# Designs tried in a protein design chat: VHH binders against Uncharacterized protein MJ1128. Part 12

Target 1, 280 residues: Uncharacterized protein MJ1128, of Methanocaldococcus jannaschii (q58528)
Amino acid sequence: SQPLYSENPVIQYFKNPKPFTVENVNMPVTYYGTICGKYIGYQITPHNVNEEARKCFYKYFKLKDKNPKEAERYLKRGLFLTEYLISQADKETAEVDEKNITFIVWRYNFEFPLYNLSKGWRGALCQAGCLKTLYLAYEATGDERYLNYANLAINAFKVPVEKGGLLKIRIYKNKSYYWFPEYASENPPYVLNGFITATLWIGDFGNKTGNADALYLYKEGLKSIKTFLPMYDAGDWSYYDALGHRCNKHYEHLHRLQMLWLYNKTGDEIYLKYYKKWRE
Below, E stands for the ipSAE of ESMFold2; O stands for the ipSAE of OpenDDE; V2 stands for 0.75 times the mean of E and O plus 0.25 times the DockQ between their complexes.

## First folded at step 4 (VHH)

Design L8 (framework vhh_enristomig; at its last look DockQ between E and O 0.50; V2 from the best seeds 0.00; counts 0 for: pae E 3.9 > 2, unsure alone 60.7 < 65)
Fold by ESMFold2, look of step 5:
Structure L8 (fold): chain B 280 residues (1-280), chain A 128 residues (1-128)
Amino acid sequence: as target 1 above (280 residues)
Amino acid sequence: EVQLLESGGGEVQPGGSLRLSCAASGFTFSDYAISWYRQAPGKQREWVSTITSGGDTNYAESVKGRFTISRDNAKNTLYLQMSSLRAEDTAVYYCAAPSSYDELWEYFTSGTPEFDYWGQGTLVTVKP
């Protein structure tokens, strides 16, 4: 039989946290273990929650015309997780270029010592995943509230990291490039896979909705991916970040899939080059 | 549902020509690069040619100058014009369309569904 994540002992642990007794709810959990000598352990993260919600919505869309009863189960689960994400979002306003921008952002409630991040850090990959989840909820229900939250989530990518957002300017050969850091800070490590995914999901949102800011961010992100990609070449392997950490086998596989996807989407041969060069 | 249907295969003499077609449905054909692959008996599938959404083409070295890929976005159809056929070109030919990035992400986390959508193939046999 397929294991249900609700039967996971760690999920059971979070169902009845001290000091409150809460209704039995099944939340996805990630185990981080020990990172650079600091025990992080099991965490509920907006990343894991949005991933589970997306899986539920994909199942709903596949089943809704074939098995409506089963599809409804997935829809209810997906919406429950989406409402949880909304409840956890921080709403902020920042002044950017003499304009006030209101946005929502999701934060991690633990340290990440590998990149020297304090509790409350945020990242573009998680943000883009939440954006995707909100759009899927809108697509499933027609409820404009989800689209309104998605538009607020996009706005975080227009706000500099220094002002609480997810935009970092990266300089190369005296030119400025947009970057959406997976681990946001004033000096981010520029993790590649999260930037690629965020760029692609921003672009999908812009294409589906006509959101002009998303379309612009997408084009700038694609320009940056192409420009900085050679810096991630370690020969027959790739770097995970701009700090020299090589990918493990799992993330090397992801980089290869992302190169193939980018080639298939854009036709730019630089991506085919690295797909062929990087082997797991 | 994404569907890909190859046609135009058959038997041909060495030096002969064939034109393969791939009818596509269930996705926005014009937005994606589309590819031909082939699989000879007992071998892994190998890439043959790709045409981008913008019409740029690329070919495996073994087929350059002999094969021409093209597309008709109005008809959702991919073509492969093959000429100067050789015995080593004998294979089942498949067209392939990339999955969505969301499906790539699901594959990355679980290994299912498949990364690309594939047709059932069309057999090309080059007679001795």
Scores: ipSAE 0.110, ipTM 0.527, lowest interface PAE 3.9, mean pLDDT 84
Fold by OpenDDE, look of step 5:
Structure L8 (fold): chain B 280 residues (1-280), chain A 128 residues (1-128)
Amino acid sequence: as target 1 above (280 residues)
Amino acid sequence: EVQLLESGGGEVQPGGSLRLSCAASGFTFSDYAISWYRQAPGKQREWVSTITSGGDTNYAESVKGRFTISRDNAKNTLYLQMSSLRAEDTAVYYCAAPSSYDELWEYFTSGTPEFDYWGQGTLVTVKP
């Protein structure tokens, strides 16, 4: 179904877009090369698109009072990419606890052999990024259409992976914990940094909008981070995922940044512990 | 708008003492953990100390036993009492409050060092 456009002039700009090519609009194209013997090549992913969109919005917010003309350029690009994301979102309905939940999800248009994912796979990090993007679009324009999509996006995190959503129940010592897998599957690798980021972006959305689901998911996410954090301890280094893959320097740095940020935010010493323990 | 303003930096001899202050505004100061960071010339910014909202304190190993972090919630001020200063303590010292995760992510992805919830820093120079 084609999205409805508001009467917002900014939205109207995209109602009848001029013809364009990927090159003309400078779409984010990511080169994946060959993964596990399979050529993936150049891809336009919802992850990279939402990342670029967010960057544009951030620039807009920084420049809107200082350089309105330049800010407008960023806003237009951000909104363009947001509309693209909307056009690429799949709308689904699943029954959860005898209730029907309607949600939208973003899927990748290629296989990911590293984790044995087939074309059309989805992930929580990407989802949360798209959620954030939609909210930023709302914040920038006041167009509730974006907020409505964001609310549909958050619903995906309430739906089990087995039902097409992004919620995985992870068991530890006979207790159930929430996880939002960066790579959604029956047996996800449980990538840590993606889960942390998704959790925090969900929390941000909840805090800004008052969305009760987001707030709940955020709390559960934090609980899970603390619970499973020891499992990612490789001594003076951290594991990238629960499969035993060690972080490279890049993701090790991210883990440490995340630990420090979480410590500063929450005051929970467990994060400081691992910040100190893990090295770069 | 969140603002952090560091002060108290200066030149001091080895073994000397110095007290830094950070004046905070624009947020509920008492509800957050706040931290000191420092950046020496040619080095990366490093964590120095944190005091939680509850008053718990933590220190980097390099400053433990020499530095004392404290806060005055009534004045919205963070302090760092430095003693037994060493040449290696020479750095610009920054006060930090919890920022949005978006800023951290942007830093990670783009390398942009700009955080909204950082002060301008205060220079501490330890030399004979």
Scores: ipSAE 0.510, ipTM 0.795, lowest interface PAE 0.9, mean pLDDT 90
Fold by ESMFold2-Fast, scan of step 4:
Structure L8 (fold): chain B 280 residues (1-280), chain A 128 residues (1-128)
Amino acid sequence: as target 1 above (280 residues)
Amino acid sequence: EVQLLESGGGEVQPGGSLRLSCAASGFTFSDYAISWYRQAPGKQREWVSTITSGGDTNYAESVKGRFTISRDNAKNTLYLQMSSLRAEDTAVYYCAAPSSYDELWEYFTSGTPEFDYWGQGTLVTVKP
């Protein structure tokens, strides 16, 4: 057995397709294989852990009155994965506009060569997923500790990427716009789908809790989506990022779903325009 | 829990008409934009029409001028009046109200062809 994740000494590598177990619990794993000539292999990521935890909480809420025994299994798994996420969170403090902001972020324990990211990189999609997971744990348990961690997670979106957070200012026509990069760096690729998802999950948190920072970030994020959306138009198709990479059919489908969601939520015709323009 | 129940489908000849209904419960119907979608055999679900909470309507180009969406907030019911039906309109028709962005994301990540909040659908067959 070998530890594949050097930051977590309890993670073990095994010779089979499900190589990781933590606290006698099977962990979600992603196979990255080889990226730009570097073997990344099997990884436990905070992104896939928060995805699995959220799916468990959704099953719990659906089953708790209909099948309490099965619901309890999902609750136990969801809470275990949520506690794992809390254990992996990095607590930081940064000075922004002469004020100290304390926040938590989740870092990946492997490099991502596609976007020149070194070990320890972070991203807004993963961050917003962890935020959502913490809020769902709060809903499931009533435990204010989860809500307190969620508030620290939202603070990361107020802190510039250059200072360890997940806020990137994007300039267009002499105006500044907020961006939350899925792959955070000084020069991020500006991936559209992850930014939309992060913005909408931040907004949901703000609406459910009344968190004024989350509501403000959501409003700024919506302005940015609308402002930069035309830059992702490749004619009858969409761009994945701001580097000119066209979507595959899988992410094109996501962009179409996101456009229709935004149209239904905002009533803004620009979203319907791109839903109709971008082909199946 | 969001529940949607479609009805009114059936078999018609080209040029015929049908009225579909969608009975909604488990959410404040009047607060939401609500849409009709359809899925033809072997194809992805496609958007057909939306009516906003304020009553504004929009249509896919393929159905514009032939279909009319409407709502009755007192009855929590959505309607789709279909006229001048064509063979290409043959599909299962679904009404959908967004319960959460979480459900959209879950659908995308799971590869499921259906959302949990979607109704069972109603089959429309236009036989040449």
Scores: ipSAE 0.521, ipTM 0.816, lowest interface PAE 1.1, mean pLDDT 85
ESMFold2 (binder alone), look of step 5: mean pLDDT 77; pTM 0.786

Design L9 (framework vhh_enristomig)
Fold by ESMFold2-Fast, scan of step 4:
Structure L9 (fold): chain B 280 residues (1-280), chain A 129 residues (1-129)
Amino acid sequence: as target 1 above (280 residues)
Amino acid sequence: EVQLLESGGGEVQPGGSLRLSCAASGFTFSDYAISWYRQAPGKQREWVSTITSGGDTNYAESVKGRFTISRDNAKNTLYLQMSSLRAEDTAVYYCAAPSSYDELWEYFTSGNPEEFDYWGQGTLVTVKP
């Protein structure tokens, strides 16, 4: 049993977070402080854990030929964090179109008042990051167990949010489009950058493994990005979400990087148009 | 290890021509869209041209009709044929490939917002009267 979430007294006393190094066994901790009058404080989240694990694996792959001893330290930390993610995953089964789908999903153990989310919420960016982490662990080790967990993680994108998964149907001009919400709820904020990232990581998993469901989800996700992209256009800048929030400079830069990546990957001129347009 | 190596720069008079080359190694060149960027002294890097894996091309308005991007997949080489060169074309020219979305995301989240993980060393083009 792992008591490594918000109520842990060790985390509560972490006032000035030291940078974690790959050699430390310390868990990554995010300070949320107070959000909309509610004290969230210090949290270990599946999102920041998968971010750290993926960074460790990328360092491992870059260093394994140049500095094998340091690469091994990154590998060990990445695997430790990956095993933590596996230990925190919820395994569920849902009936979708008269078929049972078994999946794993990661839930946050605190509320997120900015988007009116109750404790236990989940998100597609976190889910796709965990999927990527599991696949990178498989690539680094050859251990089929990680690939098996990755296949369970992809299944969450086939299950509606209403049934515990991460698929939301978004309607436009009487047509249905797939969405993978970064902040999942019945009425999600439709955050653009997290949806693009989740779609691309799902697609990479499909291309690397031949997983037919991942390839289908990727094609549906690309269709949705293209269809809804104009709704995020505010002239020389972009909206962060469908609630009218403006990107700051940091997220505007991310949207530009994503547009250029999508243009280079697909050849579709719509992405180059917004890359050139979203300059502020 | 992904590597990009530019060559072909030099000094040229206004109205002159140069052909830049970019030799790529360490990745499946034919699968990637490859871009040319440039950076003039004291300015940010700006996009110049892209050629997709399928051979479709696009250009910045400032170079359209004067520059031609092409690729030789058998040689893992990207080209930029530059004609009607102007003083404002003076810059270090870089070829860039998005090696992976993962590396782009890693750099974004690490506080290093490089658009592409793998840039070449650059080749200097100077247009002097």
Scores: ipSAE 0.418, ipTM 0.737, lowest interface PAE 1.6, mean pLDDT 83

Design f2 (from e2 with T50V T52Y D56S N58Y; framework vhh_enristomig)
Fold by ESMFold2-Fast, scan of step 4:
Structure f2 (fold): chain B 280 residues (1-280), chain A 126 residues (1-126)
Amino acid sequence: as target 1 above (280 residues)
Amino acid sequence: EVQLLESGGGEVQPGGSLRLSCAASGFTFSDYAISWYRQAPGKQREWVSVIYSGGSTYYAESVKGRFTISRDNAKNTLYLQMSSLRAEDTAVYYCAAPSSYDELWEYFTSGGHDYWGQGTLVTVKP
């Protein structure tokens, strides 16, 4: 029995990161404290770093013409954080369908007891965020090296979780569906919001680069979202994961926005239906 | 108020060439990666080519070596030079600009979808 800060303990442990100084480095740091009796403490995660880097690149693109000096500050920080992500990436090769696939993947250097994850766990939301960060660094600089790393990052979504990647096959009515788990394991909790975001960011990468693998993964991911969406329906509310945890108001709002986003990207009325069904 | 307007389509015989143009307004064109897509009658829309703000270009395997994407940032215009045209290239061609550098933030500011033109029809007739 652990102290709970909300009706859904999972959501309470994923607070927005904020940068603060550790030694002489102003890195985005998240305080996890103690989870299920285990002290995790302060952690620099690839998820928090990619989020900060993306925010820096968005500021750069917004300001580059009207405030070049301020824009340059954001560009330098974004590139520093992107180089940090590259330095932390694991380059691996796995045999899939009699072919060798080389990929890069970001592993967390601490355990996550809430979902029984051992040190070295990985996740699709973090992976897609790193992919997007590399692509934004390429957009900002024209440096093909960032695009080359982004292509290696997309390859992780082609590799099964059991082989070190981020592809999980989810079975429904004797049919196979692609899933990209936010918390990768043999039996992942199938968190909805992270899968939707990862799928959409993979799609954006495919659309902007023409990467055929990304476009295929996007198509399979959309099929999975539509197929499994009813399982996340709690009536006038939504479930956070496939384990029956209800969203708090923050993640309910995110799910509703994601339904509008999916409707705008696909034109599929099912997403508008769930947007209207799930209350504020 | 983002607007994209394609032009340059028409009828051509196999092996022929066409140059498509896309005139853009309502956004800082030079800041965006801009793509060409096509949709054949009764088929799903497919990606054709992209040109990044830095000038890098990528192509679908089916058009690689035959099509060339380019941009003129001073004129806010995107081009697609098509050569060695085949019957399978028959489609309505669209230019598209992404809606977001931060999808959630730009969703609140732009309505959360990619900007598309009306399209220009290319027909390759034997």
Scores: ipSAE 0.008, ipTM 0.157, lowest interface PAE 8.0, mean pLDDT 81

Design g15 (from e2 with P98G S99P; framework vhh_enristomig)
Fold by ESMFold2-Fast, scan of step 4:
Structure g15 (fold): chain B 280 residues (1-280), chain A 126 residues (1-126)
Amino acid sequence: as target 1 above (280 residues)
Amino acid sequence: EVQLLESGGGEVQPGGSLRLSCAASGFTFSDYAISWYRQAPGKQREWVSTITSGGDTNYAESVKGRFTISRDNAKNTLYLQMSSLRAEDTAVYYCAAGPSYDELWEYFTSGGHDYWGQGTLVTVKP
């Protein structure tokens, strides 16, 4: 494990968490330790839970015909974690352009001092991961309830951060661009990797379901990625966020893979150019 | 069923050449980045080369200039042309596909690939 970026030695984040239990079921957990002088400790987060649930569903799909007994164990765990996520979701309604939008959103129950976030903060990467988890639960079971929750999760990306959602308008050369901040606030750090992943997962959901809002959000997100990408270019390396923090080697590798991912999805040569330019 | 099947391994003298093949079936080969890995006796598996769906290539420093990775999407086949072979190139060579772009985050955190072959042995003997 390493800090989120190369310039901050105080953040600790472990990818291989020690399990804790809910209803006698072992839960994924991350040890954050101390961040900027504040002890955060062990946390069960909606991000860690959705990541584990998605891994369970992927294993289920790979094994369901080859090893049904093992597949069933992964399905049961994935569904338990998905129901836990549903139980932790906040259902909200916000007025946007004189219309009421009902959505669900996941909040972290601890502060994140690195970006001055108080308890109850939310983020686009976590939100998109929960969206993906709900869709995978729907795909595994055929249960429309999961798809209904996924549609509510998409709605959070239509609601401004200031109104409890995950849409931030980013201005560049007097034009407005959509952003989905990994660490949502009125002035977010504009972390690149989480925005790319959220945008692509929103697009996948739109393509699989025909959800018009998701397809529109995806199109706007791609415009923003292309527009702001040069701001993350540090020469032969990339920036983690818009605050000038250089990636550590782990996130540099992720950015390079995301350039290949974007090239695969769009055919746009600009992504292949940055893939070749950013070394590791 | 998805499978990757390596072939072309064998014994060769130092300075010689071999071409490895990896035949893929059961998935959309052209959508995947495909890699070669190798594992020498008593050592951990190491990355050798990757070719993206768009045809861009990367190489480990130890093989750069000596090995060439290529793909034939019409035949669903990956190749590794190995030249100027050295004793240190002796290893079982594995073909690996992915991670798929849609599962990139999962595989980045787990360090895994979607599909692996069973390997083909390359022995460089004086």
Scores: ipSAE 0.017, ipTM 0.280, lowest interface PAE 6.6, mean pLDDT 83

Design g17 (from e2 with A97R P98D S99L H113F; framework vhh_enristomig; at its last look DockQ between E and O 0.70; V2 from the best seeds 0.00; counts 0 for: unsure alone 59.7 < 65)
Fold by OpenDDE, look of step 5:
Structure g17 (fold): chain B 280 residues (1-280), chain A 126 residues (1-126)
Amino acid sequence: as target 1 above (280 residues)
Amino acid sequence: EVQLLESGGGEVQPGGSLRLSCAASGFTFSDYAISWYRQAPGKQREWVSTITSGGDTNYAESVKGRFTISRDNAKNTLYLQMSSLRAEDTAVYYCARDLSYDELWEYFTSGGFDYWGQGTLVTVKP
């Protein structure tokens, strides 16, 4: 579908953008080096791009009243990166429960040997980050085009991984639970922190927009977090994924932050339990 | 602008008591959970206690039964009543407003902005 442009001058700027080089716009480039004997090298990933975009938007919101000129620079950058993300999104349609769902997904342009992922792999954390980015762009500009893309992005979480989406059904004690894998595959590693973050960002989107799908996915996600949390307990430490990889200090810290945050948000004592149990 | 200012720190003997205060401004105090953290010399900052907007309280195991967190919304002030103080309680104590998850993520990923005070030093010495 052809992009719709609002009458917003900022949006109009991007209708016919000037040409940029990667250097000129300081695109986020990540050096992956060699992974499992395979050289990956320098990559521009949708994950890092959406992260930078979000940072720009957050900075914009903080500065918009204090320093409008500076804020505008951040807004422009955020929107530029958002447009880049839009240009990189793949639009797909899948049949789910006899209904066709159209969604967009962001794919990585390189293989990830650590989890045996081929080029073009996708993940829920990245997806949710892009979702957040699109919404922030909407919040900043009022351009509903961004919201429309966000709504397409959220749809990916309703589509099974096997059909190109980001929904994985995880079974525990003969019950089905929703999971949004950070590394989407038939047998994902079920990384915890990525799932938590994705769930919370989905929830935030739902709360802000009233999107019923997002709200539902959020509730299911929370249920899954609580259900599977014990499986990530390594004693006084936590596992990074369901494969038994222990967290490094960096991700252990994240897990504890997430536990405490979730406890404060929900009041569920299970989060406090693990916050107290896990160490750094 | 969000501001937090801790006070009440000082030197106290083991078994003694001390009451810390945190004066908050720049946001609707009653709408947020507020927490105490502490950092001992050479150690990482650790969570001590939180009181939610609803008044629910929780504590680290190390301080449970000895410390009491409370808040006065009318005064925009957070308190930490410390009793039965131990040498290991020696630290700079900070109050912090609860972060949105986005704020937390920013903090984690970039060392971004968090809402901390300057801290108040508590020294437990014989």
Scores: ipSAE 0.548, ipTM 0.832, lowest interface PAE 0.8, mean pLDDT 90
Fold by ESMFold2-Fast, scan of step 4:
Structure g17 (fold): chain B 280 residues (1-280), chain A 126 residues (1-126)
Amino acid sequence: as target 1 above (280 residues)
Amino acid sequence: EVQLLESGGGEVQPGGSLRLSCAASGFTFSDYAISWYRQAPGKQREWVSTITSGGDTNYAESVKGRFTISRDNAKNTLYLQMSSLRAEDTAVYYCARDLSYDELWEYFTSGGFDYWGQGTLVTVKP
């Protein structure tokens, strides 16, 4: 049979989406359609907003010396979307190990029935994408305000899911491992690709800024990737999550790219093993 | 601008040999791991071999013992020495530097599955 995620929600980027316009700016929208019998429809999400903002910043950096006028258009759009993300962030404080941690987090304003998520759910992939967007805005402008928000965003990964953050402890052979769930809940599906991406973006932030918490989270995340990787092996294919759902061809391609990237970066043969094992 | 230009392909009989070259410009060649990939007609791109900045090499099982990857940092050039060629080796061959993770994610999310250059065609004909 086809992989279970062949019918994943369609992500559509509309050139001129009139249903969702803010201050004469067309917003990126994601079409979720109907999921497990519930119509979710069209949504502006912090995930698709950060994706579009980061694409704008990458275009800006590429074009700033070659075509300054076009580069300025991308910078303006990227900054508008970044300010939108800041306006949508929830600032919270949680007590963790007898210390108060202040953080910002982005919540989805709709339920996600596929993983039994109630309105207000959050996720590590979206969070890491927002973190990256804030850092790129800082890089493009030199404005320390963006870096300050990025530091608040990283703090969410230090706070347990049960306390409003994005840290989940995953147990294996009576040992505790860090996880950053793409779909956060008290019993998350443990999606592999989003966890890898969140871990690597946290690490990039730590390396670029010297943020000690980010560097620590990165090391713990890498340990968890290696430890749990065999659980995602479906033979000549990979599992999307820890619930036994096989990847569709698109996400199988992503897992293969991630394995080869991790091998080239770390030299660890476990990544090359799964790159070779998982078919195209 | 980052450029990787492949050359050296052509037609060869089974059991023959070819040496592919990849000329790099627009980045510090010696700092990157660089890989060879191939795409046969009607199939997806397949990883063939990687050489790290430190010179360590790895090969796909299908080419191990027959292909040798090497680099010349002074010439900013990557090579793939192919021997004992088979009909199954017929493909367009591409070289690629390691992407940053940001570049990998952008490539994945852009819906672009083919950002590769023209490559170099290897045809193994009986």
Scores: ipSAE 0.535, ipTM 0.821, lowest interface PAE 1.1, mean pLDDT 86
Fold by ESMFold2, look of step 5:
Structure g17 (fold): chain B 280 residues (1-280), chain A 126 residues (1-126)
Amino acid sequence: as target 1 above (280 residues)
Amino acid sequence: EVQLLESGGGEVQPGGSLRLSCAASGFTFSDYAISWYRQAPGKQREWVSTITSGGDTNYAESVKGRFTISRDNAKNTLYLQMSSLRAEDTAVYYCARDLSYDELWEYFTSGGFDYWGQGTLVTVKP
């Protein structure tokens, strides 16, 4: 009397979950090849998993009223990948300013030699992508469990990198500024595009949920984007990070998109200035 | 359902004028910044002009002083008045509502222009 099972592995997983089942599913992978002489190879990372999950949710929302059958396939896959991410999250507690903050964080299970990162490193772009994925799952299902995990994920941005979180303080003219490093370490490379994206996804979460910490982090992130933006100016081109690596054309295009978007939302002329100045 | 429909394109001699229109529906038009973009054959789509929800305007250097963007919130319509047209202005012109940041990231990761309207062709004869 049970429903007929689908050949799609994602749908099969959710239709017939068993605690000791081996699933034949497609997991997104990234090929990193060799980085600074170290073979990294194929990796299943929280970054490419959250990217695939988010794409599935966007397709679901686009199709749900037009082609509900196709939309349902994307929903099932998005939820499967979201549950995978939840299963891989590390739950931690850190003492910050004499108070305990409990958070979840996603880690990469390989070293990243370009930025001297050991296995288990984490990054704000990946974290914000997982935050967004959890919120999209909540939006698609109404299941508050996803919102609860999203609230724990936001807490990682309140915890200093040195204590396992994703908050780094940058000093400029004897003032302290918040930064959410895409590659978290004691001395991160301060990659720009990931910081901008993390800040904006934190802000979107705060605006949609009223989460006060997210709204505060968003305000501090915007202040830092504006303050540090001139350091990424290479003339008619932009820097990828604070280590002097110039963007390739792909990321230069992203920087221009981000500048125009920020101008459109804030009205601050500094973003239009760099949009016009940086010519991909 | 968000819809943007461009019109007013055509052929014109150098130095001529055209007025493009963009009819909007399916969202609260007055709440959004709206932009014009253009794409010449074989080139990337490029920003031309933006008008914010508050009416502030800005232009690409290549069109500054020659193009004027405006909006009529009562008619849900965006305009681009083009004057002193040059051969370099030949392109398909698109209007675009502000992307959400999610839409921007999807555009970036998908490598396409899925978040655009149909466009209207402007041809400035050599």
Scores: ipSAE 0.414, ipTM 0.743, lowest interface PAE 1.8, mean pLDDT 86
ESMFold2 (binder alone), look of step 5: mean pLDDT 76; pTM 0.772

